# Ledger of designs, part 3: VH-VL binders against Small ribosomal subunit protein bS1c (rps1)

Target 1, 263 residues: Small ribosomal subunit protein bS1c (rps1), of Porphyra purpurea (Red seaweed) (Ulva purpurea) (p51345)
Amino acid sequence: MTKNNESFTHRNFAAVLQKYKYDLNLGDIVAGTIFSFELNGVLVDIGTPVSAYLPIQEVSSNQELNNFNSLNINDTREFFLLDYNVESRQLILSIRRLEYIRAWKRIRQLLAEDSLLDVRIKGFNKGGMIVNLEGISGFVPNSHLNNFSKNTSSTNKFIKLKLLNVEEKSNNLILSHRRALIAQASSNLIVGNIIEGVINQITPYGLFIKAGNLKGLVHISEINVKQVERIPSQFKIGDTIKAVIIHVDKKQGRLSLSMKHLK

## First folded at step 1 (VH-VL)

Design eb2 (framework fv_ebronucimab)
Fold by ESMFold2-Fast, scan of step 1:
Structure eb2 (fold): chain C 263 residues (1-263), chain A 120 residues (1-120), chain B 111 residues (1-111)
Amino acid sequence: as target 1 above (263 residues)
Amino acid sequence: EVQLVESGGGLVQPGRSLRLSCAASGFTFDDYGMNWVRQAPGKGLEWVSGISWNSGYISYADSVQGRFTISRDNGKNSLYLQMNSLRAEDTALYFCAKGFEYSSGYFDYWGQGTMVTVSS
Amino acid sequence: QSELTQPRSVSGSPGQSVTISCTGTSSDVGGYDYVHWYQQHPGKAPKLLISDVSKRPSGVPDRFSGSKSGNTASLTISGLQAEDEADYYCASYAGDYTWYVFGTGTDVTVL
């Protein structure tokens, strides 16, 4: 026989529910009122005859050893029903798990709303910027940072970003500063409008243009026929050009531009 | 992005042993319970074993109790199944499955499986 | 260790509804609200379809719904589509020694 004296807690919780006929399950969000502080946790009244307990490690604070400073007797709030401890006969509650679930629910809402966000800068690596949104780690690739300067003095400051991709199960977010800059632009970002910009980069497949705080591309196919074959010989970095907006990619934060409409 | 990759399956004679591995990536491995589920060719799913996030809770199906041992290495993001005293009826595709929460819960992600064939 | 009983197969026409039953005992399906449903296409790994009797994961269409009455859980697929042709398995928490038990599986055919 095995010497493992611990058993799976779902059975014990189900047995308690069966006895009292409550409509409660592990993973539920329950309302509770704090009524007592103990050495390593807090007693909470969730309306059951079985006691509920919030362990100190399940309070949301990451910096302080004493997480009870934010909690008071007779405070009513929501908790995540984490477990049932058979030995102590207590329902185990969590604020940390509830905050995690709510952070991801909020992130999904922000993505659906295509929201413009103020996001905290955590640092930089070779590939881009590391940020934190709602306690979840995110990343802004260099291609989506535009002209943002990289330095240690930027750490813990905020930057305007939009969500580009979200992966809840990998606990990771990809965000874009370029998309945020486009979103902040006035009603002048309309297909058919002419903008003026400065050539920032010349490549064999086209010109990258800086128009104020926005970045656009004039693809080689959108340059006049007589310029298509020899782009580098016709243009210099720093030259000013006029171009027509032919597409606004709000999801990627990109402007597609054409010089063909100028002649 | 979340990936579970099983390995270690193969052809083995009755009475011998195999060790299966599952390499996990794309999530915080030590926050979740893990499970092994098997499926014999042309048959249904059978739960084999489960382990909580900290190895504090472990359980087995009656058919494998005393013969199989589940374990995990949170530092390596890996789940294991040590299979001893193998029988012909253990022939199956073995899936690694991620629990939703600390105590396993439901299985929100599955690997592609590794085939174990027990025959003489 | 008994499996949960499901019909071997169910069939329906596109746009119609089909229901798959999953029958256990008072010590598994009837005893707990921990019944889950998995969809498996031929040659592929199972995918979570419904958790905790009726909870739908992100990305699963609302035409999939779950319920439970006594010792029987049910999965209903409304607005049946060709891509719904697959095997469907229920699973339930079964106790402290055997955490989970799976159903016998149901083949869904779209005519």
Scores: ipSAE 0.000, ipTM 0.357, lowest interface PAE 24.0, mean pLDDT 78

Design eb3 (framework fv_ebronucimab)
Fold by ESMFold2-Fast, scan of step 1:
Order: C-alpha cells, then structure tokens, then sequence
Structure eb3 (fold): chain C 263 residues (1-263), chain A 121 residues (1-121), chain B 111 residues (1-111)
C-alpha cells in the first residue's frame, strides 16, 4: 500500500454510501435480484440507486464454473459486497467470496464431526500433497501420506482424508491420509488380531512396521528380548514380521503392535 | 563442527502465527531426526515436536497438537516449526535439537542456542 | 508441562556427593532403559550429560554417574565442584507416540 498504487479504501467507500444515505459496508452479505446480463458480468438490484455488478470471475471459486449457466433473470439470491468501482460507479458483488465464507463454516463443522472426506488432489510439492476441499486449498504433510499417494497421475482424482488442523485466519487447512486409512479400516482393526508387515524403520525404542497401507509401531517393551541388546542388532529393515494389534490411535492414524507371545 | 542456528522468534499477539527456522551444518542432516524443545522463562524444558530423517514420522506434545506443524527441508539442511493460534503459555525460548539416531527422537546430542518467542498483547 | 518428578533443588559443599532423583511411572522411566540427563548452565543451551541411564558421552567426567531402580532414575555427582552449579533435567522416552518427556528440573547449588 504505497502512494503510487493506492487501492480504493473503506473510508472512500463509506463516504460514497453516506452521500447516498445507505448503511452498507464492504463485507456485507446482501440480497439481490438479477435483472440484466452483460458481456463480462451481471447487473443486480440490491435496493440501491448505485448499480451492483457481479463480474464473471466472481461467479464461482471453480474457474470451470465461471459462466452464467446457473443464473437467471429475476432470480433473488445472496451476494458478498466485495468492492466499489469509482470509474464505473458500481458496487461489486461476489458469489465466489460468499462460497469461501460458507466453505470455511462447513470445514469447521466437518472438523468438529471428525468426518471422513472426499478431497480433490491438485498436485504435490516437496513437503506433501496439495488438495482442494470445498474450494479451499489444503495440504497433506508427507508424514500423513502413504508412498503410493505421491503420484502425479493422481492429480484431479479424489482421495479419502480426515482434517488434522484448521485455521481460517492463516488460511491453514491440514489433512491426513493416515487418519482416514485407520478410520476406514477400524472395523477390521481389532485389538488381539495378528497382522503381517515389513520393518520400515528401526529405532532404539521400537520398530516401525508397514502393513499394507497402514503403519504401526512395535515398542521395545513389546519385543521378546532375552538380552539387553539394542533392537538394530536383532532386526533389519525389510524383514517381514507378525505382530498383534494392541492399540489403535485414531487421532494420529497409528497402530500399536506387539511381538510378545507370538512364539 | 555441528551447528544448529534458530531464527524467527519475536513478539507476537495471541491468536497470531509465527514460523521458526533452524539452520543445520556440520553433519549429514538427512540422516538424523530433529526436534523442537521449549523453555518458558524461569521454567523447565518441554519437548514440543519431533520429525524423522525422511519426514515419515512426526509427533507433537499434546499442548501443541493441531496448532503447530513441524517440517524439514533436507535440500536446505533446515528444520521448521509453524506455530498457529499462539497462546500466552507458548511464550518460551525455542531450541532446535539433533537426535542421536536416524529415526525418531532418542536423546539430543546437540542443541542450538534458542530463539525467544513472546506471546503478549 | 513435564511428567517426571525431580527435587526443586539440591546443595552441597565442594568435594561432597549429591544425588538427584527422577521419578516417573512404569510407562516411561520404569518401562525402559532410555533415561537421559541434561546439564544447563545459566544463559546457555542444555548439554547432554548422561544417556541410556548410565552412559557418559565423551568429555563428561567420571564423577557424573547414573542409575535406575524401578520407576526412579538417579544422577549422582561425586567430588562436587563449583562448575557443577547448574540446572539438571532428566528425560525419558514416554512411549505410545509421545516421543519424549522431561523432568521438572533440579537446581544444584555449590555452597
């Protein structure tokens, strides 16, 4: 916000509205009736003597849907009051921004309900998967992705995910594939059942096991060790083992496993 | 010589966000797990978050779960902590700490000097 | 917040021995031999002092020793010296995906 590229301010807009004796503010949700179609937008009657205009780029958050097919003359609907264009003397409306506000309200509800979600894959970066939920950009960290999910051919496909963290102010939407896999498999993930997996990672305090699409931990206390030898001296990455499910962590999408008593 | 240098701390208002960085040198960064540990003024040490060498495993303390995100860039030898929805009780000196082992946290053989985060109105 | 209980302070004269306890539960200190001790001098970062209950890193004097019995680990400083005046923290692997838990810390004063 330098002097030579100053944008229209709330102060300037308030002055215009005060001159016309209207109590409208940028950010208001207003009811309007569509009365005319123009080349690049739609004229809307919101009860003001100043024209209200819905630009074609403000029709939807999805660029594929930025057309007038969903709009009809004499339809009354809600719009977000986006801006005032001094040059054209028009109030600028948005359906895209209204969709954004409602999407975030829905996302918060879905987080509270701990819902399993169908989410569109948009791409990948070094840190994880970029997705789109309700028009909002989201991110699945690599720690919450399975290796098979990092595939460019999966772009524009849907994936089952669960929300991990949500914060509208920072536009932060973090999701987990690992939590979704556990949730989907929970009816078959019974404490006491034996699973077979491959040692994926060895630590002094336990073995991380890959069992199909799921990951689990065999803590050192759950390994039958006669000597005070460290885990790396007994096991190798790539070894196949059998383990009993002793706990299912649905929040983090993790399995706790035991190798005790399998011999 | 192993060096860990934290940055990104400062004064922030409650509810806002801050991103911490840790620049690592003197060891093969992508062979070791990394951790964030904090210490409130006059208080003890609290483990905040850890990440394995390949980012395959990540964990958080219950007090920060859902608000903080740990990440690493092995190509840049850097560790990060994205802190969202900051609270007054997040006020602390934040240390970057190197795991002795290749995977999850075991014990911390090297620590950075810390970066101070103050959350206050 | 820390889960492992340490005394707030211990004190001794030069040449004496002091012992710091670190008490947890069977799911941390009592369950594993993964108890570690860190020394923190005023204004400095913590430094690893003891790993795996009793192992001394290179450069740590023999007068520092660690032990464990049940749910309590102990750090003993024999032949106490002025430079031992510092805060001491125990730490343990906590299991169940909580990777690490610290003790409440102990201030060692050399009289």
Amino acid sequence: as target 1 above (263 residues)
Amino acid sequence: EVQLVESGGGLVQPGRSLRLSCAASGFTFDDYGMNWVRQAPGKGLEWVSGISWNSGYISYADSVQGRFTISRDNGKNSLYLQMNSLRAEDTALYFCAKDWGYSETYYFDYWGQGTMVTVSS
Amino acid sequence: QSELTQPRSVSGSPGQSVTISCTGTSSDVGGYDYVHWYQQHPGKAPKLLISDVSKRPSGVPDRFSGSKSGNTASLTISGLQAEDEADYYCASYAGDYTWYVFGTGTDVTVL
Scores: ipSAE 0.000, ipTM 0.364, lowest interface PAE 19.6, mean pLDDT 78

Design eb4 (framework fv_ebronucimab)
Fold by ESMFold2-Fast, scan of step 1:
Structure eb4 (fold): chain C 263 residues (1-263), chain A 122 residues (1-122), chain B 111 residues (1-111)
Amino acid sequence: as target 1 above (263 residues)
Amino acid sequence: EVQLVESGGGLVQPGRSLRLSCAASGFTFDDYGMNWVRQAPGKGLEWVSGISWNSGYISYADSVQGRFTISRDNGKNSLYLQMNSLRAEDTALYFCAKALYDSPYYYGMDVWGQGTMVTVSS
Amino acid sequence: QSELTQPRSVSGSPGQSVTISCTGTSSDVGGYDYVHWYQQHPGKAPKLLISDVSKRPSGVPDRFSGSKSGNTASLTISGLQAEDEADYYCASYAGDYTWYVFGTGTDVTVL
């Protein structure tokens, strides 16, 4: 036995657990049984030789739910092994971090599946709509908002959106309302199908068509225009036209349309 | 509610540069074409430049071609005009104006800012 | 053409009608139905008065009307009122290979 003074550090945690034949490391998800409530947290038995402690601020990702109402003595559940406190000689547990990890895993799955989501409106700024999806903050740029009413009465209501991009490091999501509207109408949005719509905008490079909630573009190369003719001389805002769907841009939430072969 | 506010004007010497900004609010900025229109003191309106909703189509008046650059930042609801190699004849009140639709060239301009004065003098 | 031709001034008495012409070419006014009219009071920004030859924006009185024949567009103000005293500019799309063009402007005086 040594008589030297030893100090325990985070770096030595795995070595201590290995000595006692425990397969536990910081960052692991562990099962634990709640056995005591203290003023600022709960004591949890995770089968280690040192005490485990769940601080009240680690109970939930939602500050409103940082209380002990959902926890009972002798309840067994999963915890994230957050840290080891050298001074108190306690393992620090987190439910909040576990929820965060699971939420981000879920969000990555939702992005991969290209899912249509019910997302809570948090507010608005000059660049777009601020939303919340499973505790994670998100943003819908104005370019991806499709005629949504902006007012304080919309706060805390839900809107159908699709994910465009995710950035876990900054805890941010980018979402689209336009892509969601296309997805909701998708049973009729098949490449090769004919869609009827109204000319909403005319540009030198093509026609923008509105069909219900959807916006599409007939690029100038997809219009049968004679060399001496110009688009403004053939078409007017408000004209009804028929066009073939040639591409559905799921990422941008836009349709590419063609007027060729419609004679 | 629907509003355009110009800024960045001032007194500048010939041959130097100036950047104008236009802040948009109350409408979906990226659905519309945007224009810069100028008016010299006591003179008529002159179209300067236009930009489509996605910056994919841009045009300039011959008098400013090669010297001015129009740009937009849809995420910031802002339109810009970078003015290089300024001349005395560029002295004017510069208006930011929203087109009725996504094209800056075809359609009427339904929303105008109050303008920002640019004076090019030695 | 760089500018559309308008008369420098027109005048009328209250209750009368005045007409402002805007003459271009077959490559602008004559080639397209994209002719617009703007009203500008001293010290103020222009306001869209008529779009697409003859369409009145919301809030514009029926006294203002637009028309086009060949290469000439016209703005008619019927029942002329004191508040109609302003500068009036026409504008047109000038084609795929040119740009947007304004008229020379017309000063309307209410006698």
Scores: ipSAE 0.000, ipTM 0.379, lowest interface PAE 20.1, mean pLDDT 79

Design eb5 (framework fv_ebronucimab)
Fold by ESMFold2-Fast, scan of step 1:
Structure eb5 (fold): chain C 263 residues (1-263), chain A 123 residues (1-123), chain B 111 residues (1-111)
Amino acid sequence: as target 1 above (263 residues)
Amino acid sequence: EVQLVESGGGLVQPGRSLRLSCAASGFTFDDYGMNWVRQAPGKGLEWVSGISWNSGYISYADSVQGRFTISRDNGKNSLYLQMNSLRAEDTALYFCAKDFTYGELSPYAFDIWGQGTMVTVSS
Amino acid sequence: QSELTQPRSVSGSPGQSVTISCTGTSSDVGGYDYVHWYQQHPGKAPKLLISDVSKRPSGVPDRFSGSKSGNTASLTISGLQAEDEADYYCASYAGDYTWYVFGTGTDVTVL
């Protein structure tokens, strides 16, 4: 008996596997065949003399599916090698963790492809909309929700979104409805084209314009008026204006508009 | 070759159970939501159930809620439908169908369909 | 489940154009751009013809086109051909209880 044998589970695990000449490590994806059902889990043969165990809690990320209905004796499938329990002398397997790893791989692919995503709305909080993407919780800030009702009647409905920021380390997914709306309208959004919209908001730095499902900004430097200091006296919320598209920011879902040199 | 092949249909008595299977090949099965759609003889299409890539989201038509259970085995590229408490009105050709785009189960079109497996519920 | 309303049958001669309507509510066809069209020949599985109101998948002839106005989506087949004789189904996002609802189906006859 040494202190090293008692210090870490992975050392004891490595020693057992080395005795039987197997090269397996925690975090490996292993093929296994189910051979027995127990009260709280399933015994799996992964090709080692030591048994592997799939706890019922590791069958699915969905609590309603933490049962054995999808599993059969002699079924062979992939598992994530989650842990080694030294007291029971069993390798601990997970389907849930394997799904989590695959979900993040797909999220990275979706981000790289700049994909339009259909996601289900899970709810709302003070700062925005909560959604679920690939089993991972995501968030759409209020500033990126355009022309959308923020109430309970929207729960369980689908919405088209695009990814803004993805950080696996902090388990953060930030998405944008605004970016998705611009992407869907991009064939009609050409720099130099004239659009009509309604003044939605007046600020010291410009006018926010709503054109259908899209939102744009006419910066004060792009307003063709001699005395820009009197902008609030020259425009009213609800007024219809025409403006030229001068920039389309597809990544942030923003339109830059100009009223200069427009008659 | 992208393909879906259903099996497990047959003649069953009312109140009995039956399990349908769908074998997928030619695409990355674990990237897509999967669906069951049925069609009674001489009638139209009816969506039965859908499951996301990770089984994290599952939904059923009102007519089968509480009686049918959809499941998938991504390691075997297979989709299943466990049908309990079968009724005469469940008689139909059952199609397996793949979501057109990948990710969580969504209102996507179905781009790949199997040929269907016939379920007849009769005494 | 309530189905989307389609005409039972439409007919035309070769080379003619025919249009099939698909009418729902503001909670399905009218509320979202998730309307799809499927073609089904007798004894065969359905084939995706149009996705997302008007998007034509690769391999589908350009004589098939889709559109939507309010609560009604439409499939138009121009230059009608004998092989277009089939059943056509629309489908839409259905809301909270089910994800999809299919239309009642339309039988297209080429005279």
Scores: ipSAE 0.006, ipTM 0.526, lowest interface PAE 10.0, mean pLDDT 81

Design fb1 (framework fv_flanvotumab)
Fold by ESMFold2-Fast, scan of step 1:
Structure fb1 (fold): chain C 263 residues (1-263), chain A 120 residues (1-120), chain B 108 residues (1-108)
Amino acid sequence: as target 1 above (263 residues)
Amino acid sequence: QVQLVQSGSELKKPGASVKISCKASGYTFTDYAMNWVRQAPGQGLESMGWINTYTGEPTYAQGFTGRFVFSMDTSVSTAYLQISSLKAEDTAIYYCAREYDFWSGYFDYWGQGTLVTVSS
Amino acid sequence: EIVLTQSPATLSLSPGERATLSCRASQSVSDYLAWYQQKPGQAPRLLIYDASNRATGIPARFSGSGSGTDFTLTISSLEPEDFAVYYCQQYSDWPPYTFGQGTKLEIK
């Protein structure tokens, strides 16, 4: 990746490799051994008579780590076959592109496993928190942020989050702090456990309860052990109540609560 | 057969007051919240807030505190919107709309609208 | 407050064509988004709730999609009666339940 990079096609590359009887294609992952350091990159032996070159800007997906400190002569590792430089007659390798491919494979695995993640905070905008996971940018919407002060946060601080949605083509990750808090508090958010909350709203179908970072509903059918059709007028907004958890919606951060079995 | 029927159009001078009614039928009035939505001439929809028909407690959106009052009368299944100290910029169609719960804040039934015109 | 921006402001199409209307939220509303249709001189009518569920009595040609900040209302084959103003509305937070500014669908 230098300013002298000329247009190259798979057809031209295939012709070069065909002459030397190698089955290599751009996009392949190849094993190589570092044998020389140059001013702007590293020479790598990938088992071909054609030279292979790792430019300094292709050493890492983190630009501040684009240096030779992590590389040594006679080190053998995997590289992504990025391009062919016609002027220098060298195959161009990338560690950065390989890291990107592996990061997205890891992210898809983490989504499938519904993992609790340590994610780095990069900043804030009007809609939420900007984060970075495995070198990929992500976003935590304000609706999925709980008890996190923008005024006291520091860049590069870590936060526990869960993946909500991913889209590789747009390089977009949507994450939730609300789901992470529910997962971390799962010992307290077990069906059958008692939780304390504050009445936030009284409605004809039930009581809306604020319990720490979570929203809960005590449906009218769950307020009294007898068949009650209306919410008792003795409840007041702002009052603290105890209720039994009867359902946890981990995806949205919602609780279904019952007061029927409480004294 | 759910219906929300609003009172007729009003023509008022600046400084006057108006009280709009929204009569519900076809369901239990106290089982659903009632919302108010404003639409100025040639403009879009603007949520004003809602009233809890079971408790009688109103909740106002920003910009609709002070001069605007939501009330109700359960004996006649009617919600009311009162606007005091009318200004020219209050000229609009005012709609009542039924909402089931605070997590599901969409409006499944609407009144026909009440035009309030404020002019000297 | 959450701001909803609809695009285009005006969409001119002919009967039988497909209409695609966009609604973008200033912050995530998850799937707590509804679509309404308003014809001249009439109250709005609920079309879609929870981003993708059709309200009772709404024809199958109307569909909603999207989540988070980007939402779309699609009308697969326009009928003459579909030329109206369309509004999106969010309800992800406690009031205000904000509306978009509307998209006017008009005959070409």
Scores: ipSAE 0.000, ipTM 0.418, lowest interface PAE 11.1, mean pLDDT 80

Design fb2 (framework fv_flanvotumab)
Fold by ESMFold2-Fast, scan of step 1:
Structure fb2 (fold): chain C 263 residues (1-263), chain A 119 residues (1-119), chain B 108 residues (1-108)
Amino acid sequence: as target 1 above (263 residues)
Amino acid sequence: QVQLVQSGSELKKPGASVKISCKASGYTFTDYAMNWVRQAPGQGLESMGWINTYTGEPTYAQGFTGRFVFSMDTSVSTAYLQISSLKAEDTAIYYCARGPEYYWTFDYWGQGTLVTVSS
Amino acid sequence: EIVLTQSPATLSLSPGERATLSCRASQSVSDYLAWYQQKPGQAPRLLIYDASNRATGIPARFSGSGSGTDFTLTISSLEPEDFAVYYCQQYSDWPPYTFGQGTKLEIK
């Protein structure tokens, strides 16, 4: 602190601060270097004449990590420009908000890619299953749950799900276990692969096959037997058969199957 | 053009029997199952079961064993529903409907046959 | 046996309004669910199959949605001829394909 330079340095700085205040762009992502720890936050140098402050409650999107243990003096990182306190002339920064924005960007990417996701189970309520994806809370309605997932009511286990609906403004994710099961089964079902299934129905146009959670058809043209009138005498409901996948309907979880190439 | 044409209305006394026909045309009769659906006056639709037209095997819903018999005659492309020992509670419109027996639905329906049981 | 429950039992609306009809299954039927329309004195008519596919000849104002246990039939803008009874039906397995009890759509 030198009194000889106070008036000139301060005037120049104040003039720049006034220009800066006029051009404030809240919502910007700024690079900053941490230079001081205070009782309830840290001071950050963002390369402007105006100082910036990161409150302790804005350190992380995970409330368990709202402390200074992950922050070091002279660390440079990205911050979200959250607010400007006119009274103190401080810019307010957030890591929590930045993480939230990045999580939602990732979620939108996952939705666009129609990705099969490993999601952490947080618990259950009467309406369905509560989950967490990228730090954002989500919900799987009972209408989109398989009976098996309800029976595995273990908090902190992971489950494969697909995004059904997202709404950032309401901080809401809706996911589906049923669509994940169909997608997972269909993704593992490749034309040319052999599967085993149980005959559920015998018709003149073919055999309806149940293979786990999927339904398939062996069309009469795909059966080795040329004497159609003898199909009921050669196959019985409940018989297990092997067949080659010739077509997959991924959305419905339906298979077209062939027995022609069986030995 | 696919059509299912059912026999005309029946008025019967309790204890009598009735046989309803459903004649199919416009497709190969044995390619699709024939389903039977009942609707009592002012009530909803109630599935009774189906007959596999290829094998001739009938399958009945829980409430339709004993007095109800599904049969067919491939030579005339006709399915039949026979009800024996008629009761007043059997008063209903009976529909036949074409279905594929599994992962599809009823795409064509007969016009319905009204069976009235009264003394 | 899979039980289908429809709600409401009766829905009173005016022409031009949007109708939303619900069907709930006692266990998952995947998307093996159909919707039928029945007008007085007529046999039922297939509207929607596989939960969301419109049958041949069905107007675009009819749409279906849902999977698993919760399903919805939506009529975007009611026409006078749409006032009828609507039934949902599951065909996820054999032998009888069970119906809901029906929703009566009537003029307000």
Scores: ipSAE 0.000, ipTM 0.383, lowest interface PAE 14.5, mean pLDDT 78

Design fb3 (framework fv_flanvotumab)
Fold by ESMFold2-Fast, scan of step 1:
Structure fb3 (fold): chain C 263 residues (1-263), chain A 121 residues (1-121), chain B 108 residues (1-108)
Amino acid sequence: as target 1 above (263 residues)
Amino acid sequence: QVQLVQSGSELKKPGASVKISCKASGYTFTDYAMNWVRQAPGQGLESMGWINTYTGEPTYAQGFTGRFVFSMDTSVSTAYLQISSLKAEDTAIYYCARDSWYGEAYYFDYWGQGTLVTVSS
Amino acid sequence: EIVLTQSPATLSLSPGERATLSCRASQSVSDYLAWYQQKPGQAPRLLIYDASNRATGIPARFSGSGSGTDFTLTISSLEPEDFAVYYCQQYSDWPPYTFGQGTKLEIK
């Protein structure tokens, strides 16, 4: 183990600040003014006698933005108080960590809203599509990636997706293209509209049909009972039928359908 | 964290009724259907049907019509299974399970711990 | 009604060995097939969905493969905790969601 890691704790930091009568803690968001550029970072005035330093690696999660081009002398910004370096006697600041916290807050809001999202494509691997949402890496499993060529590079293009699962501790986002397609289809699925579907199953209680990414039921009461009893002569699995939507379950992806209203 | 917590075991006489509860937490109750699965002693899993938690509409698998009733109470995020006119053949562990619903996929991602119902004279 | 047939009914293996469990559907279910693990006295636990996707928290030694009518659950190197009953389930038909009869994986 290194001596530096063993020497610093929240208690040690509190002791340093207590000496100067300041009430700051690691993890705080602090306002600071940039006053000097150094080779590997910038010096920031956060109103304490202890110096604050923003390393170039903490400017952004995007390597292309880990430079000083977006920063100017006398700029005042918010920073995350990341650490204290005992050797240099400097507070270590981060813009990257602050962006991370804000991105995860936004992601949690988007999950709660069940939002349809425009997400940037980063690439593909054998298991699915790699994406980026609010600077956070995400993954769309192959089973949730419908009508998309896995062999086509679409780097930096956007795709409509919905969140399936999020776990901040593991920095993990799982998203679905199929769920997004269903949401888009469902916005045009209105009670009273005629839909075409394929008969997937024939049972004593009705006809089950597949309509795009949704499943539908024409209950026996919504078709002629004698016709249902003679199904082998009138209906076959794989046949296309027309039916009127009488109920749409958008949350569970199911349609209730009627053939009676097409007469 | 998603949890489904079921009511405790029941010992009933033939002809009696039983009502099993399944309390959901950690998600929006009305976003996912609640399924019921039966497992008789030493046997495999058997789907009984589900309740649409958005509309309140139950759907029963063949063989589970008449004596079996699915219901729910959104105010307490709880689904119920009621079995009337109990028979010895109803002796089983009854599970509630959440429908995952990912488009055309309807597998069960979370399960209750099960409720043992024993029917004996 | 789609019938799922699992084989073998019982599989006796030692820790460290590879387990291969089969599930066959009477009709095509595309990739709408899930695998569950059930230990004595416990509720079933989702392992695999959409034939090959590992559920959250499931160890990498579990994998699923297949499409249409023939499906396989593979455990690359058995751990003592893996000895349980395994069920396949189809969700291609609406309704019902039918289960296979189960394969009992036992230590020996």
Scores: ipSAE 0.000, ipTM 0.377, lowest interface PAE 18.7, mean pLDDT 78

